# Miniprotein binders against Pentatricopeptide repeat-containing protein At3g56030, mitochondrial: the designs that were tried, part 22

Target 1, 310 residues: Pentatricopeptide repeat-containing protein At3g56030, mitochondrial, of Arabidopsis thaliana (Mouse-ear cress) (q9ly43)
Amino acid sequence: STVNPNPTASPGRRTCVEFDNLIFKAGSSGDFEAVRRLLNSRVVNACFNTTATFKFLTNTDSYSSSLEDLRRILPQTDAGYTRKHSYETLIARLCKLGRIDDALVLINDMAIGEFGLSTCVFHPILNTLTKKNRIEEAWRVVELMRSHAIPVDVTSYNYFLTSHCYDGDVAEASRVLRKMEEEEEGVMSPDTRTYDALVLGACKSGRVEAAMAILRRMEEEGLSVLYATHAHVIGEMVESGYYALSVEFVMAYAGKDKRLDEENLGSLASKLIKRKRFKEAKMVLKEMSVRGLRMGDALREFHEKNVLQS
Key: E = the ipSAE of ESMFold2; O = the ipSAE of OpenDDE; V2 = 0.75 times the mean of E and O plus 0.25 times the DockQ between their complexes.

## First folded at step 15 (miniprotein)

Design B46 (from B45 with E6K D60S K73R; at its last look DockQ between E and O 0.87; V2 from the best seeds 0.83)
Fold by ESMFold2, look of step 15:
Structure B46 (fold): chain B 310 residues (1-310), chain A 120 residues (1-120)
Amino acid sequence: as target 1 above (310 residues)
Amino acid sequence: SPEEVKHLLKQAMRRIEKLAEELEQLSKNLGDENLQEAAEDLYMAFWFIYFALRMVRKGSTEKALELIDLAMRYLEEAAKKLQEAQDKTGNEDLSQAADRLKQAAQELRKAISQLREQLS
């Protein structure tokens, strides 16, 4: 077709699943020359590595031998995209296994071999460390990035922001924002993930008006708001007693995604009923009915008794 | 000028961050949770100055003014909590913190004045 972002492999060629299965069998049986050949040939067949490509590498007693064999054969793959993507995929696999030191060894292998280190190989390392609350180690990885003259991007900073804001640590989140402001002479722009983290942080701090202002800024930038971000704001508004504002909030975002509307309005109605805020709950349920949104049995029963019949 | 506004906002950001850290430490030292809330107000002000600085770089003067006004409101909330703690204890470190807060507010008022002049 005229728009072709992900062309399908031609009939009669191996599929991506077939390549992953062949690599799994070869790696499991110790045939790493076959692994090398398959990594090369899959790219020629318009088939790229997946999260399953190195699934034969596990945390069993044999995993040390498999990693050393992979370290031997990866430099021998075809130069350019094939080799670079093979390293990226393996680093991500090691991070999923919790083997951060091994992932850093591969970073060093890429540096010594001059295989084209880039920011994206560091992302799974930073993500894993920040999610495990190993923040000091994550900053050491950032220092390692800088030592290789690799720019620290907004995605890298977002891993820190998300972790800090999830914990309600607005102090540390602010330090990350300062670093982002200083980056590349102030050129770095916040993105959707940056705003989502900051909305969560403002909510955890109990500052609903700040969260709303950040959401308005996000909309003015033309960025989409995640469902999880909406849910945190709704929850905080109800907990803080901002019942009328919570109704206003869900109505402001209603009409764009029917499934999201059903979840947001339904959840809000349930929370309001639990808090005995029946006037506000009736307004939400009436709007759900007008918009044709589905209700669970408890909400439907409440609506029938209290909205349709009164 | 736009360069002076950016300088004032960056200076205010640095001052506010340091002040918030001081209030967190004083909250621990004095056992006053209201000072922790004041520090969090300052971090919100910091966030809105960050956004305002970005709007100044884009030439979005009206948006920058709105964001600086939000930051000023959070400075006012922090000032209220800081004054309450100072009245309660008489602690000189809180008096010094109040002076630093006033300096940050002065920087923001000057930035507002220069941005409003650009609109006229």
Scores: ipSAE 0.792, ipTM 0.940, lowest interface PAE 0.6, mean pLDDT 86
Fold by OpenDDE base, look of step 15:
Order: C-alpha cells, then sequence, then structure tokens
Structure B46 (fold): chain B 310 residues (1-310), chain A 120 residues (1-120)
C-alpha cells in the first residue's frame, strides 16, 4: 500500500478525512448526486480518495442498489483523473468486500467507456484472488489484461510469486519467474516484493542458506528490505533449531535501523525464550540493553530477572 | 559474447526446470523423499541462474559468476541426493536423470568459462 502522502491541507481546504466523511453520509443516505459532486470537488481540492472513501458500501441489503447507483454516477464524474481514480478506489473497495465479479464488471465499464484502464486497476483483484488461493482465476485476469493491451507488471507477478512461496511451492514459484523472464527481455526487474517472496519460499522449503543468499542479493541491489523479510529468516532458523545462527544473523544486521533492531532482536528473544533457549535469549537481551533498544514488557521482565540479577 | 552466455544460462534453466519436474514425478512414483528434495535443490539452482542472467544483462560479470557458483552448489546437492536414490532403488530412470543433470552442469561451466574470459 503506497501511503499517498497526505498533502498538508491548507487551513481553508477540506481534508481527505472530511471528504470521506461527507461521501459516507451522502452514500449512506442514498444521495449519490452528492457523492458525484464530492468526488469531483475533492480532486479540485487536491484531496485524493482513500480506502475509506467508499466505506458506506458494505455487504448488506443495500449493496446491490448502492453499487448500481455508483455505476451510474461514476461515468458522470469529471473526465480524466477524477473518473479514473474513482473507479480504481471503488474496485479496491469491492475487492476488500470479496466482490471480485463486481470489480470485473467495473473493469468492463472502464474498458467500454475508455476511462483510462491501466495495470494498477487490476492489482487489487490479483491480490485478492491469489490470497484466496484462486490462482486459475487470477491467471484469467492476467489474460484479460493482455486482451486489453495492458502490460503485466512485476507487481502483478509478485502476487502469484508470494502466494506460491507462502505455500513453499518452489516449483510454481519457479514457473512464475520463468514467465517474468519471458516477458520483454530484461525489462521486468525483480523488486523488494519479488525478493521478499523468494526469501519466504526458500525459508518455507527449509533452505535457510538460500534465503540468506537471496537476502544478500537484495541488499546488493540497493533494494529496501522489509521487516517481514528478516522475520521469515529468523522464524525459519528458530524453527529449524539453528539457534546460534539466528543470533549471528540478527547481530550481523543490527546497527542500521533502531526500529528494525528492536523488532528483530525482540522477536528472536521471545522465540528463544519460548523454546527454553535461555542462554541465547540472554545474549540477545544483553545486546538489546547495550544498544539501548526498547523491550516489550515481557522481555523486560525476563531481562531483569535473569540477566541483571545473575 | 554476452549473448552466448545468456543463451547458455537460459538453456540451463530450461533443462533444470524440466529435470526438477521429472524428479518430482519420480519421487511420487518411487516413494523416495530424496528425489523431492533434489528437485527442490534444482529449483534453487534455477533461481540463482535467473539472478545470474540478470547480472549478465547488466554487465556485472563478477556477480554473475558468484551466482552461477551458488547454482552449481545446488546442482551438486541435487546430484548427491539423486545418487542416493539410485543406490536405494536401482531405477534406470534415475541414471538418465543423472546424465541430464550433468549436461546442465556442463552448460553452466561453459557459461563460467566465457564470463571469465570476458574479465580477462
Amino acid sequence: as target 1 above (310 residues)
Amino acid sequence: SPEEVKHLLKQAMRRIEKLAEELEQLSKNLGDENLQEAAEDLYMAFWFIYFALRMVRKGSTEKALELIDLAMRYLEEAAKKLQEAQDKTGNEDLSQAADRLKQAAQELRKAISQLREQLS
């Protein structure tokens, strides 16, 4: 989720939150003309739609009628960015509600109306389908993209890759990588999510060394490393009984980001304690203390009883 | 040439993928878990070749070599597990698979040789 930087609303301009609240009230009351006006007005005021914009649309008895009204008024919004952005936001909302078929209907509306259909419009659909392990349907959506001459980007492939890697299915993950390579030669570069997925896949398959090598490659490429990526490695090391290696790992990556260190060392310490690996846990907690890292209450208590009183 | 190296790596990837699929099937048929693990090792090799191919495209020959070396290690691990399975089962299909694995390794060695020549 690319957090759109909330533009600091000038004192006289309505905030994104205010617009969302107004749209919520209008949508909830069935005043879809007001919704239309507000969608137009917010863009003029540089307040983009949010995940909350269409929160009035829920899986209730009014769902069908509200969706129909939205489908009616969206084409009537200001042409260009306002209309496109409104469709994208609504499609994302429909995906959150598990209404994939209805999201596809809106895609069709955009195609017919030529409202600026693009790759990013399909991301919420692909994400939802792959998370639900509806892989075949997700591939049909990819084919739909191609049929509309919409390029399939790395983000789209990452949803498949992540799903397969989460299951430890390195075979299907490899198939996805092959497809990525078969796209325009060299154009589709793996990103942070690609590497994260591959690290996860290696971990889930019990190949910690491979995971570490992929992580190193990620760093060498100058990509930002996600907290989740470290967590995959730490989790697998502890699960596999590589306690000493897990300590070495967190120590090797410590010192660059205090928050990351707090999470990594804290998580590891907790896992070690749970497994009654008290020697290693004490080492980690001592290091946290030396570095002035914040400890959760449980870890602090353990530290006071077992490290400071020993 | 960089193009020849890319071709070799792509060919190796295809062969490795096919071999991994075959080993997965053989694992199911023979009930040997070592074959499944060997297949997974092959897929790891596949991943590192994928990265190596990208490095070749970027002109990072040294990094490409490092990645191919990692791939070769996983091929070796796969070969060991395959041999163990062969020793246990005596299945002739495993012998053929071993030969195909050697062929893939040879392609990678050729790629290594060409990349080293480029560094000279």
Scores: ipSAE 0.854, ipTM 0.944, lowest interface PAE 0.5, mean pLDDT 93
ESMFold2 (binder alone), look of step 15: mean pLDDT 87; pTM 0.881

Design B47 (from B45 with E6S R14Q K58S K81S; at its last look DockQ between E and O 0.91; V2 from the best seeds 0.84)
Fold by ESMFold2, look of step 15:
Order: C-alpha cells, then sequence, then structure tokens
Structure B47 (fold): chain B 310 residues (1-310), chain A 120 residues (1-120)
C-alpha cells in the first residue's frame, strides 16, 4: 500500500521496492539462491539496487552467516553491471553497519575474482572513516586504492576535506589540497564540493572574508554551493557580525531545494531577530513569504506584525 | 610563460605550507597566540595560491592576479602577527621565519610581474 513504484517502470512490471522486498524475504529465510536470481532479474526489469537491497543483513550477532552466504552467491550473479553493482551495494551496506573490515574483505574478493574494482566501491569506506575521524585508517585505504592501480579521485579527497574543514583544521585541509595538486601531475580539478569544504573551513577558522572570496571564485566558475554546508556558513557569518552579507548569501543560493531553503532562510531570520537585526530579518521573511516557504509560529507572528503591516 | 608562473606559485605554496607548520609548532612551544593566527593566515594564502594556479593553467590571467593579490593580503596579515610575536619573544626561529615569509612574498611578486606582462 505504501510501495513507491519505479518511476521508469512500465505498468505491470515489478518495482525496485518490490524487488527489495522479495530479496529481504529470501535473505531473511536463508534462500540465497533466490537472492541471486532476484539480483539478476531486477536488472532486466530496469531496477537498480538500493540502500534497502541488503537490509536483511544486520548487526544482530557477532557472527553473520548471511554475509558468508552473500560472499558465496555474489560471484555467481550475472557478470558485468549486475555483479559489480551487487558488490558495490553490499559494501555500502556493510559501511552503514560500521563493518569496515568486512567491506575490505569484499574489496579483496572483487580483486581476486577480477570483477572490475573501481573508485565507487571505496567511496563509502572513505566516507565512513572520515566521518568517524579515523583519518589514519582512511589514508591507509587510499594506499590500498593505489596498490590496485585505482586513481584517487576528487570525491575521495573531498571526504577528507569536509571532515577537516568541519573541525576547522585548515592545516590538514591544506595538506589534502597539496595532495590533490600532485594527483596526476596537476590534472585533477576541484569541484563544487571541494570549494564548499574550503568555505566551511575558512568560516570555522573565523576567516569569513576568505570564505566570501572563495564563494566569488565558485560563482565566477559557474559552480554552485551545496546546501549540505549552508547552515554552518550562515551561522558563522552571523556570529562574525556579517549580517547583510548573510542575507546576500542565502538569496544568491536559494531556489534549488525548497526544504533546505525553508531551513536556511528560517534559521537566518531567527538568528537575525535574536541579534535585533530587524531590517535584515524582514528582508529574509518577506522573501520566504514570496517564495511560499513555511515559517515556524514565532517567525510567522513576527512576519505578520512587522512585514505585512508595513 | 604559464609554466614559469606555475613554477613560482608551486614554490610559494610549498614554502608557505612548511612555514605555517613551523609556526604552529612554535605557537604550541612558546604559548603565543599570534603565531597560531599567523599560521592560519598562511594557510589562507596557500588556498588562494592554489586557486591562482588553477587560473594560470586555464589561461585566466586576470583572475589569477586577483587571487595572488588576496594571497599577498594574507601574507601581510601573517607578517604583522609574526612581528608582534618577534617583539614579544625575541626568538631566533621567528627571525628566520620572517625571512622565509619575505621569500614567499618575493615569489608571488615575480609571478604578478610575469602575469601583468602577459596582459600587455
Amino acid sequence: as target 1 above (310 residues)
Amino acid sequence: SPEEVSHLLKQAMQRIEKLAEELEQLSKNLGDENLQEAAEDLYMAFWFIYFALRMVRSGDTEKALELIDLAMKYLEEAAKSLQEAQDKTGNEDLSQAADRLKQAAQELRKAISQLREQLS
């Protein structure tokens, strides 16, 4: 009743959710031959694996026979995309469970089987390790990538940058930038997430003017700021007393994600009101109203009294 | 040539990074907050030189000049903080650090000069 159909599926075809449900039932009951068949057949139905595909694999005991059964059947799935994506999805699931050593065992399985290792299988491992501040282990994974002749990509470096910059550690972020510059003899180009991490780092170090200079470089290059870091940038601008600039920031980047716009503009308005910056707060609330963005009760009352009655 | 400017910028980046690491260590050893402030300004200069290097390689000379000017601003801020620490402590390592900062600034000025000639 709550099945969200595959948006590209023809009427009468199984959906990605239906395949995930069938795989969940089969895996939970120990029918791993059915799991193998479903992994193959879902690709024929234009259904990619999802974060729910291996949801039956959990941390409910110290030994998981489900993983060993998956390790047995995955080499037997259809070669090419099906098998590669099954490994990628399982590795991501293991990372979500915090089972990094098991994810690395699957990396080795793929290497021995020559199943087409690529950078994508390493991304969830690096993401998990950097978010948990296990930085030395993350660098060892980078060395593992190099040992398999897999070039480290900008996304991989961005996990390090984001972690360091979130902590305000501009020294470590600079060391990562140096490594990026050395990669493939300077060919690697920073992307929007690289710049977004550095904006966050500059803000965390208290150098909001540097953060704004980086934002100007992003705009001049046609890049956009990701909403994932916007709340921290907004907060630091207000903390540093850059009220007018904070309004410019949210306005320049609004319009891409309604839910994030509601959070960012709402949060900024609340912070400005607490600082008694009513002129700037009115500008933000007026824009929220024009765009049809939801306001909390306190913001709505302020808006009705101070903006609509003007 | 763009290759000569790129070489100067990479030399400045390496010098600035090493200097910033040294100032962080001295800040911990001497308990001087101005040295930490200087180190962080040096890291900002490093970041803007990194961006400038990208603009040089893509042929955007005007943007490269703007970014190098920003880096020079942060070198000047670092120099002020370093001078305050020198005045307070008299530490010989700080005098040597100031000389290395001047060397980085000279490398950037040479890069600026070559880039301005390219605009002509």
Scores: ipSAE 0.781, ipTM 0.935, lowest interface PAE 0.6, mean pLDDT 86
Fold by OpenDDE base, look of step 15:
Structure B47 (fold): chain B 310 residues (1-310), chain A 120 residues (1-120)
Amino acid sequence: as target 1 above (310 residues)
Amino acid sequence: SPEEVSHLLKQAMQRIEKLAEELEQLSKNLGDENLQEAAEDLYMAFWFIYFALRMVRSGDTEKALELIDLAMKYLEEAAKSLQEAQDKTGNEDLSQAADRLKQAAQELRKAISQLREQLS
């Protein structure tokens, strides 16, 4: 049975994947004029750049020459969205390659050329630096933003907050919150990532009750809860030996999203089995079965041997 | 007024943060883990005051009160840990810290009283 290709592909328009492939070939061959033309043509065809667009740029011997050629042709792309979007995409690629200094050079190019420098251009840099625990350098980038009259948004602060909370450093996390509050009295509202980070921080500091309270507040504000947020709580509960509480927690949040339930209950069951908490694991697996949730192979086998044969 | 309550909460946050930093330093100096625990509890109180401050600004007085109550709970836990550390070490600096903690708690109580008056 031939899976009907999604009819919405108008036959004559190149896909994002096709553009990425063409740009890859052109960039790999050193035809940067073709890269320029393709970047322009892509936007005209309503195909946005992707994380794969500049995949031809790698940490190899050709890196420096290719970057120089890109810096030459990007200013020659169509003014406005095409040019701005191309810079943003390339900066993100440079960050992925760990080339932060070169990303900053491109930011300077954008500033000098007035190519539409904005807060979002700095996000990949801040994300990369904070993930690498280069916190002081990340703050220097924030100051760079301010020097260009670019507003620091909640997303920018969330990178710092997440980094500190991941380490369980509630002191530095609190400092970040204070800075957020000081920007403009109450204008900077915490979002899903803010709450996720704070839940993580509470968990990493061994304060599960606080984590639960923050999670509840997140829900009360109508924010989307990430799978990762639940995973933080479940992980900490099991690690701390709160097995009964972990079961209660996953049961309390079950029924809203089948996929989330499969992940939460499945993850918990696996962790309980690893800890030889078979009674609690059986309870979770029974609930998964009753709800018709999909089990991984290992959990299914355990369920068949220990729950159905008992 | 909401502005007065916000001011009280901000003052409490500042005092709590400063106290937490001091307790962290004392923990390192004295080698007492209870002081570190107390500091971390203070930071939790700080977080809930941060949320309460936002609720005050949005006009959700009931939620603000709930959040301040949570903050107070963590202040109380911090006070217990601090007392245990004081009993073990006999350090006079811990007595002063305990007094500062009481002052922060008093500011939060004032905020609670003002918020309750707004609901009445």
Scores: ipSAE 0.847, ipTM 0.941, lowest interface PAE 0.5, mean pLDDT 93
ESMFold2 (binder alone), look of step 15: mean pLDDT 86; pTM 0.868

Design B48 (from B45 with M55L; at its last read DockQ between E and O 0.88; V2 from the best seeds 0.84)
Fold by ESMFold2, last read:
Structure B48 (fold): chain B 310 residues (1-310), chain A 120 residues (1-120)
Amino acid sequence: as target 1 above (310 residues)
Amino acid sequence: SPEEVEHLLKQAMRRIEKLAEELEQLSKNLGDENLQEAAEDLYMAFWFIYFALRLVRKGDTEKALELIDLAMKYLEEAAKKLQEAQDKTGNEDLSQAADRLKQAAQELRKAISQLREQLS
C-alpha cells in the first residue's frame, strides 16, 4: 500500500551539516516556517539535530523574538521523535546561552503539550546548574522531574557528585551517594562517571590510598577507567609531594594501553618538569622513549637535551 | 542471612553519616581541626560500606569483606583523632560521639562475622 517515494535515480540526500546551515540561514532571516519544515525533513533523512542546529539563536536583541517564534513552531513539528528531539536540542542551546529560566519554560511547554518529557531533556539543565554551583536550584529541578514522574537516573546524580567532589565537599558527596542508594531500593548502579567523581573527591580530601582503592573498584567492576580518573590520582600525588610514588603508579599501569600510557607518562613528566623535579622527569621520559610512546614537542625537546645528552 | 548483613551495613552507614555531620559541627564550635579530619575519615568509611553493600547484594562476599575491613581502618583513624580531641578538652559531647563510633564498629564486626560464616 506504499507509494514509490523515489521513482527515478536520486544523486543523494542532504548531510546533517547542510541541514544545520539551512536552518541557520532560515532562522537568521526570520523564516521560522522554513525552520519547521527543515526540522521535519532532516529526521526523514536520518539527520539528527546537533549542537549547531539552533546556533542562530544568540544573546542579542533578536533573542526574545526568535525564542517566541521557536515556541510557536516547535509544537507544529512532526509528532514523536522529531518534536521531542527539537525541544531537547533547543533546551540544551538555551542552557549554553545561560537561559535556564527559558529552558524551564520549554519543559512546561512539553508537559502541557504532552510531547513526551524524559530524563534526557533535564540533563543539560542539571549540568549547567551544578557546574555553576547553583545546587539548591538543581535539587528543585530534580523535584520538578519527580513531580512529572520522570525517573532520576545515575547521570543526573553524577552531575551533583562531580560538582561536590570537584569542590572537595565529601560530606555533600556522601549525602548524594546515600540518595542514590535509596533510589529504587538500591537498584541504581554507579557507573564510570560515579567512580570518577569519587576518586576526585578522595584526592581532594588528601586520601590517596582511598582514591586508589576506589580506582581498583572501577577496574574490578569491568568499567572503562577514564584518562581523567588516572589524572586525578597523578595530580594529587604530585600536589602532595609524592613524586617517587607518582612514578611507581604510572609504571604499574603501563604496558596494557599505549594511549593511556602516553597520557599518564606524558602528563606526569610535564608536571614533574613544572615542579623542577628533573631527576624523576628524566626517568619518566627515558621510559617513554624505551616504550616508543609519543611525546609532545616540549617534552621531546627536554628529552633530547637532558636524557639523550646524558 | 544476606538480608541481615545488608541491614547491619545500612545501619552502620546511617550511624556513620550522622556522626560525621556531628563531628563537623563540633569541629567548627571547638575550633579543632582533628575533628574535621575525623569526619572526613568517617565519610571515606561511609563510601566503602556503600561499595561493600553493593558487593553483598551481588554475592561477592570476598570483595565485600575487603571493603568492610578498609572501612574499619577509617573508623579506627577517626577514633584516634576523636580520642585526641577528648584528651584536650574533656568534652562530654566527644565522649558520646566516641560511644556512637564504637556502635558503628560493632555493627561492622557483626557483618564481617556473618560474611565469613557464609564463606564456610
Scores: ipSAE 0.828, ipTM 0.947, lowest interface PAE 0.5, mean pLDDT 88
Fold by OpenDDE base, look of step 15:
Structure B48 (fold): chain B 310 residues (1-310), chain A 120 residues (1-120)
Amino acid sequence: as target 1 above (310 residues)
Amino acid sequence: SPEEVEHLLKQAMRRIEKLAEELEQLSKNLGDENLQEAAEDLYMAFWFIYFALRLVRKGDTEKALELIDLAMKYLEEAAKKLQEAQDKTGNEDLSQAADRLKQAAQELRKAISQLREQLS
């Protein structure tokens, strides 16, 4: 989720939150003309839609009627960005509600109306389907993209890759990589999410060394490493009984980001304690103390009893 | 040429993928878990070749070589597991698979040789 930087609203301009609240009230009351006006007005005021914009649409008895009203008024919004952005936001909301078929209906509306259908509009759909392990349906959506001459980007492939890697299915993950390589004669470059997925896949398959090598490659490419990526490695090391290696790993990556260090070392310490690996846990906690890292309450108590009193 | 190396790597990837699929099927048929693990090792090799291929395109020959070496390591691990399975089962299909694995390794060795020549 690319957090759109909330533009600092000038004192006289309505905030994104205010618009969302107004749209919520209007939508909840059935005043969809007001919703239309507010959607137009917010863009003029440089307040983009948020994940909360269509929160009034819920899986209740009013869902069908509200969706129909939205489908009626969205084409009536200002042409260009306002209309496109409204469709994108609503599609994302429908995906959150698990209403994939209805999201596809809106895609069709956009196609027919030529409202600026693009790759990013399909991301929420692909994400939802792959998370639900509806892989075949997700591939049909990819084919739908192609049928509309919409390019399939790395983000789209990453949803498939992540799903397969989460299951430890390195075979299907490899198939996805092959497809990525075949796209545009290899122009499609793996990104942070690609590498994260591959690290996860290696971990889930019990190949920690491979995971570490992929992580190193990620760093060498200058990509930002996600907290989740480190967590995959740490989790697998501890699960596999590589306690000494896990300590070495977190120590090797420590010192670059205090917050990351707090998370990595803290998580590792907690896992080690749970497995009664007290020697290694004490080492980690000592290092946290030396570095002035914040400890959670449970770790702090353990540290005081077992490290400081020893 | 870089193009020749790319071709070799792509060919190796295809052969490795096909071989991995075959080993997965053989694992199911023979009930040998070592074959499944060998297949997974092959897929790891596939991943590192994928990365190496991209580095070759960027002209980073040194790093490409490092990744191909990792791929070779996983091929070797796969070969060991395949041999163990063969020793256990005596299945002739495993012998053929072993030969195909050797062929893939030879293609990677050719790629390595060409890349080393480029560094000289």
Scores: ipSAE 0.855, ipTM 0.944, lowest interface PAE 0.5, mean pLDDT 93
ESMFold2, look of step 15: ipSAE 0.812; ipTM 0.943
ESMFold2 (binder alone), look of step 15: mean pLDDT 87; pTM 0.876
ESMFold2, look of step 16: ipSAE 0.818; ipTM 0.944
ESMFold2 (binder alone), look of step 16: mean pLDDT 87; pTM 0.878
OpenDDE base, look of step 16: ipSAE 0.853; ipTM 0.944
ESMFold2, fold request of step 18: ipSAE 0.796, 0.821, 0.816; ipTM 0.946, 0.946, 0.944
ESMFold2 (binder alone), fold request of step 18: mean pLDDT 87, 87, 86; pTM 0.877, 0.878, 0.872
OpenDDE base, fold request of step 18: ipSAE 0.833, 0.834, 0.833; ipTM 0.937, 0.937, 0.937
ESMFold2, last read: ipSAE 0.820, 0.797; ipTM 0.946, 0.946
ESMFold2 (binder alone), last read: mean pLDDT 87, 87, 87; pTM 0.877, 0.874, 0.878
OpenDDE base, last read: ipSAE 0.833, 0.833, 0.834; ipTM 0.937, 0.937, 0.937

Design B49 (from B45 with M55Y; at its last look DockQ between E and O 0.87; V2 from the best seeds 0.83)
Fold by OpenDDE base, look of step 15:
Structure B49 (fold): chain B 310 residues (1-310), chain A 120 residues (1-120)
Amino acid sequence: as target 1 above (310 residues)
Amino acid sequence: SPEEVEHLLKQAMRRIEKLAEELEQLSKNLGDENLQEAAEDLYMAFWFIYFALRYVRKGDTEKALELIDLAMKYLEEAAKKLQEAQDKTGNEDLSQAADRLKQAAQELRKAISQLREQLS
């Protein structure tokens, strides 16, 4: 959840960055009582925790002692949102540090203490495990969710789906889809990440036509298309030698978002040049020029030498 | 009824998945890459049926039909590759697999027919 920083912080209220800095100083100095107070004060001031909040916790000699102190003070934070949010933030930090076992310990703390354990608390764990290809362990975490009567959502399944699709394992991806269908008929709808993963899987398996069909469906459903989704298709088209099709593809989707166009057309042009497909590359660069799109330095130089001087 | 169509599609998905798994195993056993590709085509069909099911539930018959048609195309591609493998290897297990694929296709055709009747 991209917490939109509420820009209207009144001049007298501490910013999220200021709180993070204060917590960093307190945590680094071992003043965990101050950390507790700051966590409470932050929420009162409508400044949510960030990915930087527990940055003072690192894989160093002080890690174990600091974690123990945090485990001691978190239950002492204000009940409800403050406490729950603090646990979620710390779990995310532990996942970033690769401390999955410790994250699971905190989940257990939340369960025992009834601190509002929810599906979103497990997302960082599932994400980290699946990215590390620890799939069996990730499924054990899903079972842990179920044991606590926590529903498994589409986001949770998307981590598995993405992992399998990244490997081009359409078989395992299909198994995940089946599980999604079996959980709650009609309730679990595929989202942007689901479609992105499936496009990726189709591309990685060499089935560009399928990828395109899935992408079209994504658009028809009114879902936001990720830059990554286009990049998958472009990459596979070029890799498979579909140069003309790749040009047609980027042109068909151009004109809606300038930044996206700059990325798509620029990336394609670069790939075409690397493959010595200069005719197609020139076409793309001409279109970029006509649309007033920004070119990187290398593309600009190529354009000046090969398009403008011709 | 929409429920009957949903049942047919789910049944087709199960059959396709099982068949794909079998083809993957046969590919390994026989050393034929065409069988692996056929299995992957079946999984693509599986994905499009998955999407079709959602539209059936929403009552969007037209979109459901479009997706089932895509699934059928991939079944056909799988069938071609399976036939090529059979011609190459002469393996009887591939003949049985081909029959099962035809059965899955027939189930999808039944679903298509029922959906078309709902539009009329």
Scores: ipSAE 0.849, ipTM 0.943, lowest interface PAE 0.5, mean pLDDT 93
Fold by ESMFold2, look of step 15:
Structure B49 (fold): chain B 310 residues (1-310), chain A 120 residues (1-120)
Amino acid sequence: as target 1 above (310 residues)
Amino acid sequence: SPEEVEHLLKQAMRRIEKLAEELEQLSKNLGDENLQEAAEDLYMAFWFIYFALRYVRKGDTEKALELIDLAMKYLEEAAKKLQEAQDKTGNEDLSQAADRLKQAAQELRKAISQLREQLS
């Protein structure tokens, strides 16, 4: 909204931020022909759409009218990458706004126009529905994908697994795994997010040894263990009262990545202090000091008062 | 043969899933939380058989055996919990569930035997 046009000088080469700002101004003022031209022009300048491209679309009083204008102009953008990416970006924006029915309308627009409907445009829809625990609606979207002969990929199934495992519903997670195994006679390979979800599910069921076995398989497959996965395991161990095991877990993984060590040991120490497990917390803090790991201010204060004094 | 091992694991997966569903229902009907824990053990076994099946397809016999052994451990944990529930209630449905658990374990043992044969 702080566009500063200078009619006496030629515009310099625009950045992605500049294109997004121009589109924001044009869309906010109702100039959707300018929006269409900017969507075309940015691709010529190698400036792809971003999460900010359609930020002018909100849930305000004009919400239905602005979408209808976008629905009119998107088919008029340049065919191929430009038009497809514009639809993908708008669908993602609608999902962020919680407007799933509108996102499905755009899916139908793409299907009718034969604009290259693919699995990736469904991902934000499935993600949003599963995160909101609207599981039955998410499966109906999967049925819609199948009706268009669009493959259901591992990413799609992972949204279901993550939701079920976060809730500790290992039964439903197992049903998803069965469906994944049935895809192309077991061709679908689990990825990092698959393992992440199953680690969390095993922890929530109180089976930390199973979670550790799954983590071992992630490493054997050469998959990157997500930072959040370690945090989930540590949190669930402490919440479940496995204090000694939680210390063993962080020590077993220590020594390979100093930043990860700082996060794991620091997080564990903080959680143990919150639970008033001061003996275990002091053990972790002493190990952090021996290894030369950074401590946050609160941990440093605790360490100075309770460990260095001893 | 690899095809026979794959079919044994798939059959075990189906039996284990059905049995876990039965134990969840029995847990609710009888008010026995130990049966819910047994069902969750069965789902853990299901997960490790799923991974084992994938290693069988890749030809990684040693990793497949490790995962089947782990699945067997969870079947044994479920069997212990099922036995405790049988002792408490005397329920005949639990006796039939125990028989079905033994069938799944038999399929896994046969898969183990064939995989060990491949390790000349």
Scores: ipSAE 0.798, ipTM 0.940, lowest interface PAE 0.6, mean pLDDT 86
ESMFold2 (binder alone), look of step 15: mean pLDDT 87; pTM 0.876

